# VH-VL binders against o27280, part 65

Target 1, 266 residues: o27280
Amino acid sequence: MDSMNVPEVLEIKRIVEESESVKTFIFSWDFRREVRPGQFVMVWDFRDEKPMSVSLIDPVRSEIGISIRRVGEFTDRVHGLSEGDLLGIRGPYGRGFELMGRDILLVGGGIGMAPLAALADEATARGMRVDALVAARTADELLFLDRLEAAGVNISTCTDDGSCGFKGFAHERLLTLEENHDMAAVCGPEPMMFQVMRILDERDVPAQLSLERYMKCAVGICGQCCLDDTGFRVCAEGPVFWSQELSRVREFGRYRRDPAGRRVPW

## First folded at step 3 (VH-VL)

Design a29 (framework fv_libevitug)
Fold by ESMFold2-Fast, scan of step 3:
Structure a29 (fold): chain C 266 residues (1-266), chain A 123 residues (1-123), chain B 110 residues (1-110)
Amino acid sequence: as target 1 above (266 residues)
Amino acid sequence: QVQLQQSGPGLVKPSQTLSLTCAISGDSVSSDSAAWNWIRQSPSRGLEWLGRTYYTSKWYNDYAVSVKSRITINPDTSKNQFSLQLNSVTPEDTAVYYCAREYPGDLYGMDVWGQGTLVTVSS
Amino acid sequence: QSVLTQPPSASGTPGQRVTISCSGSSSNIGSYYVYWYQQLPGTAPKLLIYGNNQRPSGVPDRFSGSKSGTSASLAITGLQAEDEADYYCQSWDSSLSGYVFGGGTKLTVL
């Protein structure tokens, strides 16, 4: 169907303020077009298009939510919109998370909790036990705690500054948590994800990692992002990758690319 | 030109530690995008990847599960080399051992190899 | 016994096309890049193909790689006497957390 590749102009039904810098924009959605946790959509403000993770999938209410952090000109313009305003949405794109087993660990940093919040909803609806480690720089940047709690998720928090929960980084907190999970899903800053992946690999826990930040940094058309020139395209083959796929990529967690394609240390 | 030169004993007794070094010229062991690998080759097991070491802001190691409990791969920046130590060797560890560079990044494969060192494990 | 399966031998005459197969599973070739190496007698392996189908500088375009599902192939067109060597495929394996190699194919130029 061509409709997936043409932006549909949708009315903003509701806006949820998640934090000082993050808003969730909620739209009515036709669920004949399936959307799965871990997928993204292209958001068009009638000037620029940017990829954004789907953070709410509610087929009962026929709604999707898209969580957007204020980081630049495009996101500043979108944050200035109100309920009733219009945005172009096309997609969904990308490979979603796969669920397996009876229990799952979610590890999210900052805005990386957005796709994991949608995954938590699906996992709990499937009857899985869900443990979430929610990490941020400060307490004010911890996202979706009320939503995770309402879904019955077991929550652990950590902040770099110690303002909420464990004082330290996600991987340091993970070392103090239970080791027994059938799988894990991880989304957040790439250095955090790299450290978490190595711990989960050591524990023999299969993990899926979402690299949405690569797409959000892209200035070109969707489908052109690659990991360390390995030919993995985030929008076509990701944004979700198994840890085994990423463990071979030396650039993962250590280098990023600027808009000109130059390697820059994290 | 980048060259890898291997050195180490060709004979090791069972239960002892096998130790080899790979000296690097034309590149730095701490060069970004490079990973430094050990591979062995025997008639019974064919080619076996053993592990690698690499530097990006700190040192990292990856080891094959089959040898992970016995293997250490160590870089030495002062001598521009990296080493293989394999503990508790058995006759099954008899092989030609190669060092090799992956560069740049994981996509491009092992582009430069050392000459190989035959190591025989026997009493 | 190797994790990736190659025929132990292959043969051809000068000028012909020869194809060497490499069969794996979803935990290796099905999910990860394939590499090919050429080994001449008494020498270390030499990289021929990386990233399923890419050639390093200095490798003739007579050598090409392909991948479909859980299998890969190395093709050599315009076969020459100097192509007589052992050929090995390589991929990453998630269940073993490491690189794995095929058993090797001895190519004889008749």
Scores: ipSAE 0.000, ipTM 0.393, lowest interface PAE 16.3, mean pLDDT 84

Design a3 (framework fv_libevitug)
Fold by ESMFold2-Fast, scan of step 3:
Formats: structure tokens, sequence, C-alpha cells
Structure a3 (fold): chain C 266 residues (1-266), chain A 123 residues (1-123), chain B 110 residues (1-110)
């Protein structure tokens, strides 16, 4: 049952309520099967299967965590589960983040902090300095602040409404932060990621960005996972891309495509 | 095994440029698994980190604030070495100079050092 | 005027336990790993401890490191004559954006 193509039925060991709309489900994991921050798993509730980013990787406790935001029928059902209930997990899939240098900047928006929280744990365990810019619409939607603080991460916050930290958007806050990083990792809404990428490019900081929207296409067959200019399939070649790769994609941050292939604005 | 071998002049006059090289064997100067450092040691200042060069997606250099305006560290991939140039030297730059590898496998510890080069700045 | 503070000297007799301290601040030891280097007379420094408390292959288990808050310690148990050397702690400092070393401790085996 160690095949990545066959779901392993795992017991929910613990559930952490991150906010009113986000829960982290924790499972025992056999770390002979490597899992990296930025990778995702397919979560199966015995009816439907959906991709979810790995948000906790803890080899010491032999645990992984998967953070799920409640947005529809599948996630509503999963949020109704209790400790001791079973879920099918297969994977991991996708290209994870690469850690380089000594200093890393994390920029996360909303649920995009989930894969970045796992990355923060790995980076601090490797002796890196970690600065995190955590962005949300309101203070109640800021995620993983206590966990990042416990890991020794230097945290900056911003909210659109000014309810916590800087009042404004992630890219506006980034302009006021120090410029000394060897790399960055970014995950959140595409318009935010595009603005952040531009600033990091001007600062000559290589960045990795996670394209969570395309993970919903599942595994590799669906044309919706293909980026317009490059032909990249996010499920096969992502979800994590370097900024140099995304700078060649005309549609990144500007528009999306409907099922008929027509351009629609964000 | 990785080894670092240093070469350069042991005597430099005040106001001149100090130039040293560090030849690498057993690893590549462009390896993404390493950073290449210069460190000096004097009785008055002890061990002092001067700077580093390393390759991730491109070449980067980081320099200590105290020498940033006078220092250049350059990799040479064709000769598999890296160099130190320190401009406008003064007697305070008299020290033993070491090159060293910083290794992510040892959580960024400096696991291999060159033999050291005594540089005296005097007229 | 080192950024990290070590005692300038320490001493012990064979078989004893010796501890060398290294004190910093939140911008260095409080946030980053601590490393220890041994420098035998006439030689380059050698990595002795990395990641606060880990030993490279070939380093005897008599050497151990620890870190608490903004301070670190190197402990040597079963002291031997060949341990007579200078010992340096090192960390990274975010305010200086660079590596910092302690002033060094000369260990004399009596």
Amino acid sequence: as target 1 above (266 residues)
Amino acid sequence: QVQLQQSGPGLVKPSQTLSLTCAISGDSVSSDSAAWNWIRQSPSRGLEWLGETYYTSKWYNDYAVSVKSRITINPDTSKNQFSLQLNSVTPEDTAVYYCAREYPGDLYGMDVWGQGTLVTVSS
Amino acid sequence: QSVLTQPPSASGTPGQRVTISCSGSSSNIGSYYVYWYQQLPGTAPKLLIYGNNQRPSGVPDRFSGSKSGTSASLAITGLQAEDEADYYCQSYDSSLSGYVFGGGTKLTVL
C-alpha cells in the first residue's frame, strides 16, 4: 500500500481548528514516503476526491497535517468528521518548494499560508532565517500566526481593513520590509502573487509561487491545468513555479479561462 | 574528500590591493550545495567573517559591513576556485586569511577550511 | 569587542568536565543555530559542533553543545591533553546580515 496511485485509508488522529472556516486534520505518516512542503495529496471521503496542500510535516511525531477551508459540499462533509474517523489519502504529488541560501521570505494570503507553514518549519529546522508576511482581508482570517511564532519566524501582518498590523495589501506592506533575502516563497490569490512577484523581481530575489487554483483540476489529464503561454500542466510540473518561469506566462495574475477557453477577468 | 588550497602574497604595502585565491578539489565552486567564504584571524579582532559567494539561480555575494566598500569575492568556474580582493589595505588588515566551505548538510556550518595565509601589511 | 561573548580562558585537569559559554542576543543566538570550532595550535579551525548540539562524523562524544535563549555552551567531558586548543562559537546575526564569531576561549589542560 505504499503506491502513490492507491489511496491509503488513514485515521484522523487530531483536528486543530485554525479559524471558523479552516481546520487542520492530522494523520500518522510513514516517512519512508518522502513529503515536501509545497506538495499536495488527494483527499478521498469515499465519495469524492479533492487535492489539498500539506500544511504540517513532522517526522519527529511521525505526523502530517492537511489544512482544509470550508467552501463547498466536499469540504463541508470533511469538516463534519471527528477524531477517529477515516479518510483516504494518496500522494504526495507535485513539485515542492526548494530551499536555497540562508534567508527566506514567505508571503502568504489566506489559506495560502498552509503550505508556507510547512515550509517555515523545514527552513527553521535547517537553520535559515525566516521572515513571513501574512496577509488576509481581516484579522480573523490570518492563519498560523501562533505556529509561526513558536517556530521562531519573524512575522509581519497586513489586513485589507486594518484590523491587524499594516492596513493595506500584501504588496504595499512588502515595500516597507527589508530587502535582504536569498529567496522567497509566495502563496495566495493570483493578483496578490503577481504584484509580490514584480517587487521581488525588482529586488533581484528569486521567488517560488504556488498556483493553488489549478490543483482543483486533479491529476494531469484535465486541460484546465495548462498555462496559456508555456503549456505547463500545474498538476505535472507544479504547483510550485519559479518567478522566472511565471514571468513568461502572459495570463498569470491578469486573467483566467472559463471552460470554453475564453479569457475572463479575476 | 573536499580540500581547499590557498595561494597569494604574504606581504602587501599600505594602500595596495590584497589578492588571494582558494582552489577547490572534490567539489564544484558552482555547487548549489555550498557557499564559499573568506574569514580572517588577528590577535586584536579574533575571527572575522569577510564575505561569501554562492550559486543558486545566479551568483550572489554577501559581504561584512566593515569591509563592504573595499572587498570583492569572485568565483572562477573554469579553474574551480574563488578569490578575495581587498582594496586600500592598512596595517589593521594584517591577519591570517582562511577560505572555508559552508555546507547545508551540516546546517550551514563551515565544514572545510583552507590552510590559512598570513598576510602582513607593512611598508 | 566581539558580538558574541566568551570567557577568554578556561582550564581543567585530565578527566574533568569543562564548560565554555557563549552569550549573544535575540538577533543572533536567540534566532539562529550555534556552531563551535576547535583550533589546535598552528592549524585552521575545525567544525566541532553544528546545529546547537550535533556532532560531525569523527568528533568524540565527549564534546557536546547546548543552547538556551540567547546563550550557548560547549561541554567537554573526560578532558584529555589533546583538547588543549582555542574554541570559538559562531552564529548568524540578522541586524548585521552576516556571520559573527565569539572572541575565543583558550583552554589549558593542566
Scores: ipSAE 0.000, ipTM 0.398, lowest interface PAE 18.6, mean pLDDT 83

Design a30 (framework fv_libevitug)
Fold by ESMFold2-Fast, scan of step 3:
Structure a30 (fold): chain C 266 residues (1-266), chain A 123 residues (1-123), chain B 110 residues (1-110)
Amino acid sequence: as target 1 above (266 residues)
Amino acid sequence: QVQLQQSGPGLVKPSQTLSLTCAISGDSVSSDSAAWNWIRQSPSRGLEWLGRTYYTSKWYNDYAVSVKSRITINPDTSKNQFSLQLNSVTPEDTAVYYCAREYWGDLYGMDVWGQGTLVTVSS
Amino acid sequence: QSVLTQPPSASGTPGQRVTISCSGSSSNIGSYYVYWYQQLPGTAPKLLIYGNNQRPSGVPDRFSGSKSGTSASLAITGLQAEDEADYYCQSYDSSLSGYVFGGGTKLTVL
């Protein structure tokens, strides 16, 4: 039984440039430690640690990948690293996605495609038919298109500005697609996920949604890991939840909380 | 139950601005399950989608490429209505104009239509 | 000219089956839902079919839709005099970034 709370120092084996702001860091991984799509790890640069979703799970090559968007001091330092440099990795943490049926729809917004890319690999390996709706603000922020295509995934794109694919939001694109799926998995901005969830509920498609912004709670960094109306702790029971669970959460897609715990609209 | 009522002038001179409004009852113009569309119909071009306005987390507009430079569709939450302005009209803009709700709930598509307004562009 | 192609007219006698076609391309029907609208003389269009083959409540089961590749069809079984109307298909077109309609089919009940 490996300790999930002690970081292992791993060498960066390869770095993939996914976009101008996103890189995937690839490490050798001992698959005696199970890791599943939808789980995350804590990445430690020997100064700070941050939760990052696992975006590649490759038992054949004995590799995992972690995709990191440049958004602040920590991620800027990590983006400055090169192949051969070291990072601390601990985990995995959280509940991963569950697969059912024969056909799956993935709906990802921006960096939310990272955990869904790992899920796409598992679903295709299981012989499932995979359709992916990849959404972003602009074409330059669409992630993993080449990887998804190589895996045999049927890809639809949408951008807010119309620079690639359908012009509009993920939920609008979803309404125009002919889709019949046994399940769906969704990851992206919470307002997007809420709208997508409602459409999937109307279509009687069970969906799993990932609430990644609260992952810090799983490792004791944050004291606020509770959803309104349910009492679920995202870090303990999540970050992946079924749509049926989220449909009873008054805050999901409607409100967030400020540092004082007050509700503010999206 | 949901109804759309159109109003506006039926005669517009070439080069002027066509202005129509669509009043909504039984639903909210800011409903996150609906988009509010303008469509026109003429013998020469048939049914032609002009554009829509909708609210999800903020307001958005989409416009057909054929009219994009001349068209504005605006919601008014206080009056629960939305409007069409089409600038620099020509006789080719003569048509029956419809407003319509595009629903994103228990069905999809333009499920409720206004009564239509015949607009003649003539000198 | 319409982006989606429909026959300009169709006809049948009461009790018969009539089919109205709608042809497009990969940028519209090949990738997106098809909708059908019925327009009676002097009225606004009425949503008849959505999501390729679904009926809103209140639409008789005599009306059905189907889609294959870049084409769609509306079938009317047990044709009635009240079905005499104009029928329009609609889809979304990614190259135009907007909704597109067929040219319409005038159905005459003989």
Scores: ipSAE 0.005, ipTM 0.420, lowest interface PAE 14.7, mean pLDDT 83

Design a31 (framework fv_libevitug)
Fold by ESMFold2-Fast, scan of step 3:
Structure a31 (fold): chain C 266 residues (1-266), chain A 123 residues (1-123), chain B 110 residues (1-110)
Amino acid sequence: as target 1 above (266 residues)
Amino acid sequence: QVQLQQSGPGLVKPSQTLSLTCAISGDSVSSDSAAWNWIRQSPSRGLEWLGRTYYTSKWYNDYAVSVKSRITINPDTSKNQFSLQLNSVTPEDTAVYYCAREYYGDLYGMDVWGQGTLVTVSS
Amino acid sequence: QSVLTQPPSASGTPGQRVTISCSGSSSNIGSYYVYWYQQLPGTAPKLLIYGNNQRPSGVPDRFSGSKSGTSASLAITGLQAEDEADYYCQSYDSSLSGYVFGGGTKLTVL
């Protein structure tokens, strides 16, 4: 059943090991439910439910893929599953990316490359020139490089330790890259996204940024969610936002809130 | 505040089509945060879910197996309403019919209901 | 017959605790969320509990839900006269590919 608010139980068709800590789970998908890059689904292992970005959208094979990083009990259990096992999937939820112009810059950090990999597929299918800046702590944590290369994407890498590409952070590498893009899409840790957004704003490049931290709000788990003093509701308007919207949010990139609602610096 | 207001005939002849509408105020029928349901209630069958319509990137419908061959649920974005059409009715379709919203932004269940419409199937 | 089984009636006196059960199977309650609705005479059902144990804004904390295995329960503490109503549980059923309701429980406040 393809109900928005009820999980459909799907068989894991294929598993792709992206790195030591990341796997992509591939399912057959009925494209009566359109899925757009930037949207997410709720993944249910019959015990707990977690939001996951869609990383593969393949209408030709009638498949979607969901990339999951191993970070805790739920993801450890899911990583223990095999082809033929079952998972519950609800969705899709949230606002997807919009494409405009002829040239797009993608800036992804860690697992933030997952929704951007799906976007790269759509952009290249539309005939856009795609430049991707792929950032991670080490070379072993860079994701989707082979897939992006196969699609004809122009790739730049950076690692904190210098083990692949530029030694340093994404925003430092961005300062050395071409400035002529019609738009950008950014997904990764909020401090990285904040720094990248500031540079793109100075270059007058419209950017869309994905705020994955509040995806649970879109399915009613948190009740009512807002972005700081702007009043934007992540559950209603997110997870993808234009940079002009986020530049007015006092919390973005500066601090987060703990479970008690207190401000904590990044 | 969201309100649902139902309208339609209370008497339908056997073999004809039952038609009801549900007008929405305080929300949009094309809201990507909502699904719009029809439920009926009779003494013999209790509460019975019939189906729903909802918008994400396009419109979708889900229908209960028991009525799937006879039922159509349609949104009307210009009037901000949605309708129920049930073909080839029999006396067993006599029930109070409700429209209801599912809102996933803060609720998974059916959080707002219409007033109900008693539909009697007889000559 | 209803797919989800509830007792047809329950009763209590003001101030007491009352529990209403809802029993299903692995294809519904055992795998999916449970919801509870209150229906006063002559009115539409009102959402009382969602997500097994969550209350919507405006529902008193006297009402609580729980789920274990293939069964769910609604508990009402400090019972009041205005709680006299019909109560329905709801879940999704994978074998039917749709929502299912319990048969309802008529709660009488004595």
Scores: ipSAE 0.000, ipTM 0.394, lowest interface PAE 18.6, mean pLDDT 82

Design a32 (framework fv_libevitug)
Fold by ESMFold2-Fast, scan of step 3:
Structure a32 (fold): chain C 266 residues (1-266), chain A 123 residues (1-123), chain B 110 residues (1-110)
Amino acid sequence: as target 1 above (266 residues)
Amino acid sequence: QVQLQQSGPGLVKPSQTLSLTCAISGDSVSSDSAAWNWIRQSPSRGLEWLGRTYYTSKWYNDYAVSVKSRITINPDTSKNQFSLQLNSVTPEDTAVYYCAREYPSDLYGMDVWGQGTLVTVSS
Amino acid sequence: QSVLTQPPSASGTPGQRVTISCSGSSSNIGSYYVYWYQQLPGTAPKLLIYGNNQRPSGVPDRFSGSKSGTSASLAITGLQAEDEADYYCQSYDSSLSGYVFGGGTKLTVL
């Protein structure tokens, strides 16, 4: 039996408050086990289990970090925990990002910066040049700026309301950036990712996009993991996809499925 | 730069104890994130990991199942070294013995190796 | 017998691509990182690849690692005469509670 399918009960070693709504929970980890940027774990509070992206991979300290945004009952309970409290961790699961070339672009929206922060650490450790476009609705929702700066990442910001950096959306800011890259990694709201993907396709930059809403599908929990007209099953291949795979999916960036399986606009 | 220097006898009689030391320069044996390994290599068995010692809040040892009943790996913080003791040796223990650092431990593999010591178990 | 299985030999000519396989099971490569070492005659092994596919500083980019399921591969592109050596894979095995090595592959450059 695969031991990664059984939750390990781990003590919360440290909590970092990233914003009013986001905390990073840090645990000791056995790095003989694989963990890669773009992968996720199932977090169990002994009542409910939810998928969360790995946002810190630190083999020097033997630590992983999991960043959690407060959006409902489960995450509200987890946010109420303190250092020394226990959580169940199962995984890691899913397809992670692949690094290629020497110059890479990261485009993150909101909590989508979490898996990209882990990727930035790996890329800079490999001697790659990393440019990050960090997007949010307001300045208070921009995440990981201090961590990215400490890692030597070249940072551009944008906010919908103009409270920090460029005023506008991520794709509008990207249009003002003229540097070429060997690859890009993108994580955030699906409509943002769709617009960013189209610009990168026009620039011949291969991109990897993380579809966080399908993380449960990678562990076989969700029954509705099919992507539209391709018959493509996100639960088998996700959550990270190459842009060419997603460009053929009519549903990506336009429509979603409700719990009854009906197509609804974003 | 980190260097590992091995010392110990090259000839050991059957049933006796094989004892080797690995002196560390450029790093501390109690350095966090480092693990200190013993590996051996023989023509018949290839590369075999024997065990390791490492410090976090206290000292830990991990040993290969095949030698667990006969092996001890001990750090010595005052001399900045670690040792291998292998009891009740047989001719099958004839091998080149290496010490090696794992840094950071678990992920990065064995990045620095000692020069190797040929140990012959013979009467 | 080695827990991880490698071909005993491989060969190529300068400029070619050579791939060396390393096969295991769910108790080792299927769950744990893979490492690769190069050993020249009369010397200690040298770390070539850690974490499945990462190169230490000073290792040429013509060396790369990959892992799929319970198997791993070391690829050498643009093969050079100085690449002639023994190559070993390593992983951790949960059933044995320890590190395990492949039997080694002797690479000959023709």
Scores: ipSAE 0.006, ipTM 0.502, lowest interface PAE 9.7, mean pLDDT 85

Design a33 (framework fv_libevitug)
Fold by ESMFold2-Fast, scan of step 3:
Structure a33 (fold): chain C 266 residues (1-266), chain A 123 residues (1-123), chain B 110 residues (1-110)
Amino acid sequence: as target 1 above (266 residues)
Amino acid sequence: QVQLQQSGPGLVKPSQTLSLTCAISGDSVSSDSAAWNWIRQSPSRGLEWLGRTYYTSKWYNDYAVSVKSRITINPDTSKNQFSLQLNSVTPEDTAVYYCAREYPEDLYGMDVWGQGTLVTVSS
Amino acid sequence: QSVLTQPPSASGTPGQRVTISCSGSSSNIGSYYVYWYQQLPGTAPKLLIYGNNQRPSGVPDRFSGSKSGTSASLAITGLQAEDEADYYCQSYDSSLSGYVFGGGTKLTVL
């Protein structure tokens, strides 16, 4: 698709403050260009561009939303923008989530709830039963709880410090939840996703996982940004992967790369 | 120190099955860090990756498209080895066959190789 | 023919710098890591460079790798007689769903 290669300059229609460090930027969107949960767009501030997951897909209102966590110079500049300001958007790119069955478990950590919130909207619109396990370090970092509740999602929370819900990590909480889902979708820190994947695989629940580090590979950027055991086939088709695919990636959940390219354990 | 030691017949007749074995020492064929590859080298085709087998929570195999219909790579945990079977061979399958390990320390480059086995396909 | 393109030969004199190129496309080098192997006569290939530009333990720092777009390069500085060998690049190709190698470059030390 040629339209994916040329950024459209879009006006920021609305900004939602999700937390102290996370904002959702909402734009009018022409849905003749299809967007699916799990896909991302390239956001261009007329200086740099970065990949961002789509967190809201609303064909009825003709809107998309992009949730951005403040982590560096680019995101600091974007967070300084106001309603009415302009951003360049191109895409969507990447492999989105696939829905199957009647029953889905969502497991999200931190900003990883952003693409899962869009998926929750689609799953509930299709009449699926949706259970969400929302994890964060503290209560203030739990994202999209009101939106998930409004969509009819059954919510469980956990925080590392115990400030909301279960005290502990997502995979520890998952061990106390029911085993009977037709599929799962997982997005968050890679060590969390690895532990969750292991549990779901043991329960024979097919899972899709969204890996932020593979978004660049989906737009044809070199394989330096990703590592896998199948000669990088997995990273080319990101950011969403089936757990069956990720079980073959030996670095998943075990190692990352530092700025010098050295292998570092999680 | 990890070593790979190859064995198998050097002569195979056309239409028969080529069978080679790679014995592993200093590592386990079921090590969840390693993958075990077959690669061949001929003057006409150069270096060709044929496929791999590896264990994470279960066994997986990946095969090159060019040989996928004729190839089987099979691990044997009791003997700590893995094998190559290539069916319906032709003279074009004449090559030096290598087994090799992929390992995470080297971003899954082929860090250890067997000595190579020359296989001639001739009547 | 090989999927990745290397010059069939290269040569240099002891102490000089030699560069060996490896050209591919967006489906291989443009998207995936590049590896380099050294093969001495009568021996198996030896991993020389991984992850575009990293060296395994025991490989001299005279060997370095780089990648730009759909092409990669192996550089050998301070060339020595012992460097006379065949050199192969390797990457992954998404259209073939497998690893691919270059045709090899025979390096002669004059």
Scores: ipSAE 0.000, ipTM 0.416, lowest interface PAE 14.9, mean pLDDT 83

Design a34 (framework fv_libevitug)
Fold by ESMFold2-Fast, scan of step 3:
Structure a34 (fold): chain C 266 residues (1-266), chain A 123 residues (1-123), chain B 110 residues (1-110)
Amino acid sequence: as target 1 above (266 residues)
Amino acid sequence: QVQLQQSGPGLVKPSQTLSLTCAISGDSVSSDSAAWNWIRQSPSRGLEWLGRTYYTSKWYNDYAVSVKSRITINPDTSKNQFSLQLNSVTPEDTAVYYCAREYPGELYGMDVWGQGTLVTVSS
Amino acid sequence: QSVLTQPPSASGTPGQRVTISCSGSSSNIGSYYVYWYQQLPGTAPKLLIYGNNQRPSGVPDRFSGSKSGTSASLAITGLQAEDEADYYCQSYDSSLSGYVFGGGTKLTVL
């Protein structure tokens, strides 16, 4: 649709402070434009436009939520807004998560929990058993724990500094969780996702992974969002990929791009 | 430091299976730092990529669509090598066959090549 | 016939700049990295450029790569006699589900 490519000016209905650096902005949404967990929208502050994952999908209340981490000028300006202020929203874009089987493992790192929170709501609504491994650097950066608990999700936490739950990284915690799942969904920093994918592959658990690449690339800069040896464009063919697709991308989890577009280690 | 050495028959009859082996030294065939490729070169077709095998948590194979129905690339971790089998060969399969390492440190460019094996398909 | 198009030959004199082109489509060069290989007579190809414009350790800075749209170029400045070789471009092609090579360019140093 042409209408999906024109920003709608929407009023901020509610703002939820998720942490010191993360806020969720909630808007009324016409669900004649379907939205699925794992999809993103372009958020326009009337100066710049940036892609943001949809973190809440509530067709009963006719609302969507967009969770935004404060990382620069654009996000600082958006964080300065109040309920009643206006933002431009266009989309949704991208491929969402696919739900399979009876039980699902969610593995989220930092803001990567945002699209997984929306997925948790849908999975529980479908009657699936949901286990979530929530990872962050520190306890105050763990996101959506209350929302996941309210949804009936079984939660495990880990922090790099040991301030909450297991002391260590998500993949180290996953190794101590000896459970089989019909599928997994993973979102967070690429090195975390790569290590988690390897463990899930070893356990024969099919996984879908949501790439954070679109948070660093503007929609329309297709070269920077392209997976080098598969040619998938995150904004067009992602951001969600099956682990079998990503296991063929040798760059995944090992390298990132510097400002010049050169490959550098994580 | 990493070296690839190829072996296998230089003559194959039409309709038979072409079999080549690439022995690896200085790296492991199961190393997650590499993928292992077969590429051939002929005067009429130039360079043609045939396929690759690589290990992350399990083995994966990718094959060129032009040969996919006839080709198998197999790793052998005990001998630290990988092989090419190409079924139902014709004279058009006459080429110099190379094995090559695809190196993530160079954005998956083919950084180390075997010496090449001329395979002639004739009756 | 090859998927990527290169001129079959190029020539120059020592000290000159030579450029070798490689033309493709949106399914290959337009979407994926370009690599360049140098092949001396009787030897295997050697990686010369990776990731459109980057050089492996040991490759002189007089070799450079570039990419624009669906085309790529290899530039050799300060041409030397030792540069006489065949040059091949390579990319990935989504419609063929694999790596593709140019037909090769024979560079003669006059």
Scores: ipSAE 0.000, ipTM 0.415, lowest interface PAE 15.1, mean pLDDT 83

